# VH-VL binders against Large ribosomal subunit protein uL10m (mRpL10): the designs that were tried, part 101

Target 1, 224 residues: Large ribosomal subunit protein uL10m (mRpL10), of Drosophila melanogaster (Fruit fly) (q9vpl3)
Amino acid sequence: RGKINIQRPKAPHYERARVVAVTQPKYPELPKAKSCFKTRAERTQQQQENPYNEIIAREVRNWLDHSRLVAFFHLSSITADDIFRVRVQLHKQNLHLKSYGSKIIEQAVKNTRYEAIVPLFHSNHCIVFSPDPEKTAALLRIVRRVPQMVLLGGIVEETMLSRNQLVAYAQMPGLHAVQAQLVQTLSQAPGHLIQQLQAHQNSFVQVLDVHAKNQMNEETPKST

## First folded at step 7 (VH-VL)

Design e101 (from y85 with light chain D94A S95G P99Y Y100V; framework fv_anetumab)
Fold by ESMFold2-Fast, scan of step 7:
Structure e101 (fold): chain C 224 residues (1-224), chain A 119 residues (1-119), chain B 111 residues (1-111)
Amino acid sequence: as target 1 above (224 residues)
Amino acid sequence: QVELVQSGAEVKKPGESLKISCKGSGYSFTDYWIGWVRQAPGKGLEWMGIIYPGDSDTRYSPSFQGQVTISADKSISTAYLQWSSLKASDTAMYYCATSFYDWGEFDYWGQGTLVTVSS
Amino acid sequence: DIALTQPASVSGSPGQSITISCTGTSSDVGGYNYVSWYQQHPGKAPKLMIYDVSNRPSGVSNRFSGSKSGNTASLTISGLQAEDEADYYCSSYAGSSTYVVFGGGTKLTVL
């Protein structure tokens, strides 16, 4: 018996849905009291901005508030299966890989000490969060095998670190107190560190833009 | 220094149960995978499976899925390989080895446990 | 049956260079850059010689080098010495259903 063929192609990519379901964030662990607090200025901004973006921006602020290690990456084209495998390996080390739109990041860090990181997110990006700064070495070891993830810099113990400073932090073992003092030593003036992060990111973005244009022209040249 | 110490040689009869051990020291036991590799007499290496002691996530080779059980006790930094019912074909040298990743490099190896199964 | 293909044996004289091949498919050697090489002397546990196709662990002689082209990885040993006489095994990541596969092994004989 032939059935009337009215079968439509599946609209959503089932593979992505499966990845999202397995990698669900642990939001119930966040203190609700902190997530509910807003200043008058923040309420005014929320009224002028998209309400859904504000909810996600609040999530980003909670991750920043509760993470002693935050690492910023440029993310090149990667399959859903490959990023899922990376996310699982990171999760075993209490490292949480997140991806948010640049407008969400800007909204989350607006009027905070971290506002200067916004330029890092004008291209494809992802962020790794952890409550444990000792996991910096493990993070770098995992992403070493993921060429699509390029380290831009990070925040350790609320101190902004460039790529090279974060790598140095990871390679210098010692007592926790000594490592905390090392972070302060590696961090000079906040403005100086921010300028270094922006310069490295801008140089990488320029190289990537040229490469992407050349790659597009060679692989899929326009005929007209 | 990193060291993996395996239990001593075993001589068993078909149908008997067996549990062999691999004790890690000198590293963070819960941050590295521990794998088991079999080598039958005069034959090559066969990857059996791997466990992450921190959460007991375990992966098996299709050839060994359902044939053996891999487990770990993080309180004593020890991984285990277990058979419910041994076969003569289980006669082999069994190595444990540690890796930071669930693929590729096994940085450190145990000395091996010889298991002989004969009637 | 899913083991990577290596020659059963290879031989060379002291001071020569030899190469051992390891051939898989696009779902293992060809699909990933996670190829390792192990050296095993009789009665001893294997020793990691190469990881991630071409990287050497600390303490491994620079006479050992690795490479990959398509579905075939290669281990090259330059300046052969008597102590290089051993069995050599390649391994590769083979996807999330299989994880890791080994080659059949190659016996290196130094004359």
Scores: ipSAE 0.427, ipTM 0.692, lowest interface PAE 2.3, mean pLDDT 80

Design e102 (from y85 with light chain D94T S95D P99Y Y100W; framework fv_anetumab)
Fold by ESMFold2-Fast, scan of step 7:
Structure e102 (fold): chain C 224 residues (1-224), chain A 119 residues (1-119), chain B 111 residues (1-111)
Amino acid sequence: as target 1 above (224 residues)
Amino acid sequence: QVELVQSGAEVKKPGESLKISCKGSGYSFTDYWIGWVRQAPGKGLEWMGIIYPGDSDTRYSPSFQGQVTISADKSISTAYLQWSSLKASDTAMYYCATSFYDWGEFDYWGQGTLVTVSS
Amino acid sequence: DIALTQPASVSGSPGQSITISCTGTSSDVGGYNYVSWYQQHPGKAPKLMIYDVSNRPSGVSNRFSGSKSGNTASLTISGLQAEDEADYYCSSYTDSSTYWVFGGGTKLTVL
């Protein structure tokens, strides 16, 4: 598949178009570098937190604070049209696909319990947010048709989960299932979880590369 | 457990209006697309259109755009297919079916509504 | 309108294997792995038998299998039984229009 197999979406309503526009990443203009001697004060000023990045970081913190489900994905090469179609399908399930720069994510999670996730975002990535953790199964069902999105892990009810734990959680919908999952996960050290998330990222990048090569060279399906 | 129940057979004259229904049960009505598929007597299946009841996003086959109206009432978990003016060529079996995606497979099908249009 | 090509009829005896082909273009069957197969008994609604080229829904016999090569998808029924006698339709997503496309249908006769 060189393209995501979805129907062309209808033009969004005005409100939806505005929400999509607001979530578009923007950058401040890069300062001119290496042409002048920098004083100590200039170096200190250059290293200060960018006010623009802090505004966007506040948006990310707001998403984290108001989302009971957060899922982290590695994102392989995908066209703008294809990702837009995926975004529309996710939105129908109250799942909100966002992409932010790694520096902005670092600013957002700095001094929080989630700061350990920063290394996940040093490569191409995207995040799905939802106020509804019951949508985890729907999320996994949708991304199963998007091989460019590889699940790394996530946060459910403020508890960090590995890929395998999220997959297991999707099989146990309901309030009682949430309680059981949280009890199991709360005993896991954050350092061990980040290692699992990093291992999944590295392993899935390798699997995806093999899958992409097999898709290009042979039409015959391969069992993984 | 998932069930789609369609309205009964209809016999109409050309020029008359008609609205047929498809009631879903046993699943989250607002989380699945509902499509309408036509089958003329002795012929194959033709996709007409699809609606997402959660936000009323509706898409039509080019052959049926402007010919029919698809709608849904999420308060009673019912989707509708409507004609303002029937033609003899509208004589067919009409099926509703659910899909989680706006592409690919239809998981569950209604029993069908036979519409006969004759002068 | 019919976009996908299927043979009008196919026949087999009990216990045999038969294959039904579904041929499209690179804009549907060849370009995507979203091929579905439906079984329709006379007077009944269609039933999903295969989705995503080769996957079976819960409750569908493992005698039914799907595959794809280039622009042609195939439904294979092994250990043919009398109750398999029905019309079979393939379907695919298409990027050449705003709708799904169905095949013309294949009548399976078990003799």
Scores: ipSAE 0.331, ipTM 0.626, lowest interface PAE 3.1, mean pLDDT 79

Design e103 (from y85 with light chain Y93W D94T S95D P99Y Y100V; framework fv_anetumab)
Fold by ESMFold2-Fast, scan of step 7:
Structure e103 (fold): chain C 224 residues (1-224), chain A 119 residues (1-119), chain B 111 residues (1-111)
Amino acid sequence: as target 1 above (224 residues)
Amino acid sequence: QVELVQSGAEVKKPGESLKISCKGSGYSFTDYWIGWVRQAPGKGLEWMGIIYPGDSDTRYSPSFQGQVTISADKSISTAYLQWSSLKASDTAMYYCATSFYDWGEFDYWGQGTLVTVSS
Amino acid sequence: DIALTQPASVSGSPGQSITISCTGTSSDVGGYNYVSWYQQHPGKAPKLMIYDVSNRPSGVSNRFSGSKSGNTASLTISGLQAEDEADYYCSSWTDSSTYVVFGGGTKLTVL
């Protein structure tokens, strides 16, 4: 099981590590109690004092409401140059790669039909939006060459689809009507589908966690 | 040892059909784009199109869309370029090439197939 | 077919540096950092020398370097050697979602 090593970036060479340490910004340290344990009032005030979050949340809601294709991905470490290449390829297919903080996603989808997607964003993530659901096949072909992006699921024509259902949709070369019929046939009750999406993400996270622990040679607990 | 081996030279008459091949070896054939580039005698390179063998997704240059067909057979790791009806203007050297970066950059090339079409 | 402009020929002496230009528009060379350069000797298949404007594939001499300014990409060859005599082609991504275009090609003569 040593296939995916996303959680363990390679340690830099000694000379490079030294250069990085020297170039690190030096800032005054804050007391742990003040920096780590902000009071409930302070967190609430901070949110109220940041109207920018509501503006971005409205942008997210607009993308969700006006996109007929929305795909959710886990995003592991990727260079700025690599993600830029991916964005350019996606943009040529009218596919728009966006990244938003988990708090903003939660604020955007709260009290909407999309609220159930929040658990997908507890890890590093990105979202691809498009007004054209026929571009699902193009999306998956582009992402196939980007191992740092792992498909979690998506929304096609307001229907929540698991990873496998989205892949099946993408493989349909027929008329839009035939693809829409397939979506209806593959779709499940909203609660069950959300459970599948969460289970897939949890399984992926569990695999990464177990792999990381095994590679670090950490102790494995026993039942007895 | 990545290698692309193309079929031998062809001499044809206008109106005849033709299918030339490019066999890939030493890499995962279905995981990378493979494309075709044309070079008319004494002229420059022209990008014709590419195919992703894993799902047969095919992209063409506007100049070659409808003029040729690109296909692949993953069971024998072979890509094809096909004409239903050749024209004298199809006389050229045809290269196949694969990209391990993206579909726009060809880092491994076949030896080329010379196609001559004359009346 | 050919959207990118290259000089038909360029010449230099052994040890000299030369530069080959490749001019497009904001919809190809100017719009993207996806410019490649190929070297072709007579009767041989092309060889990738530069990709993504300035990156060299493994095995390509560091005498070859690439750059871009606005709508013009440039291939620079330093310390010219006889074996560098060849045709050089640039290529670039386009605003079209499906293809790339080549330049007309430049014949490099080493005298």
Scores: ipSAE 0.007, ipTM 0.427, lowest interface PAE 11.2, mean pLDDT 75

Design e104 (from y85 with light chain S91Q D94T S97G Y100W; framework fv_anetumab)
Fold by ESMFold2-Fast, scan of step 7:
Structure e104 (fold): chain C 224 residues (1-224), chain A 119 residues (1-119), chain B 111 residues (1-111)
Amino acid sequence: as target 1 above (224 residues)
Amino acid sequence: QVELVQSGAEVKKPGESLKISCKGSGYSFTDYWIGWVRQAPGKGLEWMGIIYPGDSDTRYSPSFQGQVTISADKSISTAYLQWSSLKASDTAMYYCATSFYDWGEFDYWGQGTLVTVSS
Amino acid sequence: DIALTQPASVSGSPGQSITISCTGTSSDVGGYNYVSWYQQHPGKAPKLMIYDVSNRPSGVSNRFSGSKSGNTASLTISGLQAEDEADYYCQSYTSSGTPWVFGGGTKLTVL
């Protein structure tokens, strides 16, 4: 009794609450130091030991532990307004789009069964979490109209699935028991999925090596 | 399979209230937006507004903000369009249509409800 | 609130190809690939013919195609048939407060 708008002055309009929920940053960005150059390894180690990173890494682990659906995406250049629109539509389907730095992802999954996903996050990326695996079809329906988001793979009911396996799972009728059985059937041996993820990283590393080689050749051309 | 069934034609006088309905079937009612479109006799299509039944998120076109109320009852998979006081200029065919996206196409349309407001 | 610009009428003969244009701004047609086309026969509800600029729903003839260049989207109907005689409306997402906008409509006459 008496739990009406007058006695709940804090209750915002739904649209305002939704905007706050999807646009509010959960953590401040770390300041970048412009000091004497350090080696890549030294800079990486210093940041990994930052307490701020461990707090965000725990957030990532919490999302992984409490989500029955996790999908990994490569994210191409996209405007803030466009990603906000995608976030709102995903949120209506109980799908939560998150972006974390690759170092934080690595720290979050280190020494866990999910460590194999680290290679996916060496380029621009985002992750979608949901407690509801039945929303896989809705997720794919939304992202097929967002060309900047490219599906890399995912985890359903704690089983790692490739892109094609996740698409196959989404196309099945919404019978929970049948879908659970299909996840087991579609699941490749852990070695196979890990090799697919590592192959993707190796391809990306090869592209970086070619770029670095081209830049060195252009900066210091050898004529003899 | 997917079907939107609208209420029957209405004949009203200026100043009267009216509530018309659009019942969805064959799809997940709470996972799709429902839009209302007006078409005056011999004229083009005009967006009035949309509602997401799952959370009652409602957005109106500026021309219709305050002129009508859009609502939905997810327990009976029905959306509503309501006027508190009709005007002769409200005479039109009213369509409901459904979309998975608030930025995309409207896949399915109701048959339309003809509203005639005359003295 | 702002309608996209379409020609009021277009005509063609059976077997010909015709094109209907839909012109907006960089905040709608020019800024996004979310353009749809609807066909409406007299006394009937609109039917989706094209979505996302150039995609056809299941059951729509491949004689219908869509394209976009800058701020103008186009619907092309090849092999024109008598049954194509109808009103055609374009629709686009808009980045203004209202998430969609319609064109004024084009009456297609098959002579």
Scores: ipSAE 0.545, ipTM 0.771, lowest interface PAE 1.8, mean pLDDT 80

Design e117 (framework fv_imvotamab_arm2)
Fold by ESMFold2-Fast, scan of step 7:
Structure e117 (fold): chain C 224 residues (1-224), chain A 119 residues (1-119), chain B 112 residues (1-112)
Amino acid sequence: as target 1 above (224 residues)
Amino acid sequence: EVQLVQSGAEVKKPGESLKISCKGSGYSFTDYWIGWVRQMPGKGLEWMGIIYPGDSDTRYSPSFQGQVTISADKSITTAYLQWSSLKASDTAMYYCATSFYDWGEFDYWGQGTLVTVSS
Amino acid sequence: DIVMTQTPLSSPVTLGQPASISCRSSQSLVHSDGNTYLSWLQQRPGQPPRLLIYDISNRFSGVPDRFSGSGAGTDFTLKISRVEAEDVGVYYCMQYTHFPYTFGGGTKVEIK
């Protein structure tokens, strides 16, 4: 129906226009169909590589290169109004929801360190990009309210993470350096993943506890 | 650790101007909404307005539009609530609170700034 | 503006007993996206408010499991399964579906 409402009722028109302009992908126009039926020879003369797909693939690579947080989702049936509302919520957190065809994603990541993600896009999907990995917690909280979007995994600080690893990362408070080190640890062989995650979480929590105690000038008498 | 630290208590006379502050730390200040809530002595909570520091998008409750100004300074991660001319009816505790999403649920709160306006 | 009505105004409770607080809105809080944006806040004496529950029934981090929220449309409930001494304070519901956002009048929970 084209009636769009974000979390806030009666959002200003300028804000909706801004969000639409930022979140809408721009694709090159495809040439209109020819009026005459193509012969077998004419079809053979056509370029095997589609130049439009390569342009879009370069856009995908640009998003991957400039984003320190990339999350992959399976997308169930969802209305245009509902997905637009999600885009608005995500955009306010500098999270950019994009959708690309599986062949384009394959072309974008072929022969790169991210080629392993291709199987994630065999079904209906979408991707969220952000330059800020600290937005992982914000992302997961927003999409928790969107049952049509199912988290499959992602990339944080150039490291591929499973769904459970992304959830664990989102729960880690604090310094980017400590979070990046945890991500590197989580990328190790699965055999020790649980113990490594528990050890690093405990270590980080203890560091924060010490820091909080040192920062607080709590006026309490030293107990006996 | 998310913290909102508010400026100290103020005692003012009617007609005076005032600007109180709310300093955010432990999170990306420009990426989360900060709201202001008033609590008159012995009364409940009133939503005054909210600001997104990243682009200064500001929304006011109609009852506070024109009465106060909400602003933010990204360089020092501080939000402000300002009056050009105080009234005795402005006597209240003022809280700032942040929302990690634009949901408006107010995840974390400052300690409050008591403003007393009397002769 | 959406009017949020809380009952009771005060709730004296014996330690260890359950308590419940009702919140009613003058209009449906169902957003056009199908979600309902209703939260509960706790304010202990001399302290700032603290988020307990958001989106009707989701408990905020660090909030004990004795607190639970429920409801739909215009009628919402906060329940405390076993009231502890530290639960003394004023509880507020807040709607963030409709602009401007509004709070309930508050319910004082006290020990008898």
Scores: ipSAE 0.000, ipTM 0.406, lowest interface PAE 20.1, mean pLDDT 74

Design e119 (framework fv_romosozumab)
Fold by ESMFold2-Fast, scan of step 7:
Structure e119 (fold): chain C 224 residues (1-224), chain A 119 residues (1-119), chain B 107 residues (1-107)
Amino acid sequence: as target 1 above (224 residues)
Amino acid sequence: EVQLVQSGAEVKKPGASVKVSCKASGYSFTDYWMHWVRQAPGQGLEWMGIIYPGDSDTRYNQKFKGRVTMTTDTSTSTAYMELRSLRSDDTAVYYCATSFYDWGEFDYWGQGTTVTVSS
Amino acid sequence: DIQMTQSPSSLSASVGDRVTITCRASQSISSYLNWYQQKPGKAPKLLIYDASNLESGVPSRFSGSGSGTDFTLTISSLQPEDFATYYCQQYYSTPYTFGGGTKVEIK
């Protein structure tokens, strides 16, 4: 008896859906001589289009657009009580566990920068959303004790990261600036990534040299 | 390094109140649950309750409900457990413990605070 | 409340022995059971979580098994540092409850 969730409107009952399908306004027929035939793939896709999936897909797009942390998991068989415990534990960390069908995910990310994630959802899956990317470490600690949830990858600060890149991000100290730098570094092409890491190491060496010289010339070093 | 450092031993008279502190360091204090567990001399462990420092959400063992209050001070990363209307059977070592992965898994423990209730 | 019955209350063993401790819940708790080790004058230490998973840094000689109502902690080859009191704990529902403890003493 709670209020209707506007992000997730209830689908009509089967009888109503059937009546709506029969009574929906018919589009005017296009002249046959000027109609473009659809490809086989396009025809298959049109037959599978469902207006309820589009509504839910918009909910998913909204979550993706407004979450700075998104993590994708394969979900093995798990009891309702066990997944409920995980969901509640994640919720206390501002981590929101959601499950959507593969077709809905495909519709949600179609024509977006995230279209590449679709193959991750061919099997049973779930997604965790959060507005706070610093919660990545908390997320991975919680999921470490849930063997039924296997990390596939994610999105941090609008950047797609592989499983290993997300793990690396989570291992950074809880410094937002340092973590943001790592995300940028990890998302680069391998050649450019190596160059950036070397530049960072050179900067760190320079800082160490300055401190070493200060220890030699001064008795009270200053912290940055 | 995760550390929980508790306040020193207390001696109280029946009917008094005691407030035990637990100072956390080495992790994000507001992101993980904190439990309180006690152990009477020569006896087993008894769960008292849990608090989430991020929003001060608490869940108490009904055996202590009405006598126990758990609070936090996020500015000092310190958790507190106050037990009122002390009885002689409240004589125990009181522990704080963090829960990083699941509410019921006590990952790290404080060293304990001995509370003695004697007339 | 869920009652946890632990047996034996104490046992005597020698270094190198295989030690088995049992824990029984008054109702099914699935796998929501932890095992803790407590040495005299020290706080308890988590050994095993979710019935059978070793906590990081815990020696592989410790193992847990069981589900539902009957659970077992096994030490395959007892070491001098293992002489301690062991507690099981359910976290299937609040209030979380502990077993009465098993004191493992040197023979």
Scores: ipSAE 0.000, ipTM 0.419, lowest interface PAE 18.1, mean pLDDT 76

Design e120 (from e119 with light chain S28D S31N N53S E55Q; framework fv_romosozumab)
Fold by ESMFold2-Fast, scan of step 7:
Structure e120 (fold): chain C 224 residues (1-224), chain A 119 residues (1-119), chain B 107 residues (1-107)
Amino acid sequence: as target 1 above (224 residues)
Amino acid sequence: EVQLVQSGAEVKKPGASVKVSCKASGYSFTDYWMHWVRQAPGQGLEWMGIIYPGDSDTRYNQKFKGRVTMTTDTSTSTAYMELRSLRSDDTAVYYCATSFYDWGEFDYWGQGTTVTVSS
Amino acid sequence: DIQMTQSPSSLSASVGDRVTITCRASQDISNYLNWYQQKPGKAPKLLIYDASSLQSGVPSRFSGSGSGTDFTLTISSLQPEDFATYYCQQYYSTPYTFGGGTKVEIK
């Protein structure tokens, strides 16, 4: 699949991203009667806010559509300087930290397969996007140092993963490469096939051992 | 199975250099940090530094600044730690270790390389 | 640099005893503390990470607690194979630093 001539949207400059996070559009909840009979000022404000919100929601949809890695975090109180350092460190790894209001996220994922993520955003949150799912390990190494960011889960290759599954994925050494190599091996002359399949079996077992150990570390140690 | 296999013991004279190797297997070498830690006879553990094999980014303990260099060979999944201008107090067992969760948990360790510096 | 102080430097205990080892950081390191076991002539082995999380394959008699500056490793019922030196390690900031070690001898 794919779209011709599609460029991934560039990350907003830090200043703009910070402004968006601080000044996210707010829609006060109005009684039904008032919602139907808005004043001229309210209608003018809503016209200005609606186009802006749809533009941001479209930006979020573009990030979701063009990112093979999306990670969701709860964000505790953090200074602007600290979050900036984290954002810069992530950007060096092609990881893009974004903050959007809960209503914007809801509008962006409504009627999509990702609608199930909305409950994750009921409190302070941020999202990291990347076109490269191999950067999941780099992402978790960077954010482990930021106690204010707590991993909630993510999406890898259009598949929703829990926190534990995403951590396990980060620790998987070359699972997709093993699968790709197996395909190449199957296309070879029969005489060479057996040696490569035995090598892949050993590599896959090692990958599964690491994955199982990481899953056990996350599940078993928590009860100690 | 994750394995780190280090080079054999070395005996060096003061002022010489030593280069210890650590061959990794069972995981994606370029995706995880590699640490170097040493231990003098009968003493505790001392962190020397860290390298990320994917881009060769390094962070050294300032105590070793100017004397230590960490490198990797991604084609052989091997990490190297070179310590120059050896002194008698550099006599120690040198370990490599990986961190899978993040930078600081030393999940898997090499068997250690004994470096003896004597005149 | 963050200094890590362990106490005691050594202890002797009988099989079945409850053993407690303490580690103190010179500044707040949150929960960024690991515990290692090292047997004579061997590389260290990770026991506890993030102050209280038990590493896979480590017996449940080992537990860690604490946050901030004061941390404890507990062995609830000492076994013969637990003869070793134990080290705490902070990874809150570089350079990463280790405690001086606690040697546990089984009587």
Scores: ipSAE 0.005, ipTM 0.427, lowest interface PAE 13.3, mean pLDDT 75

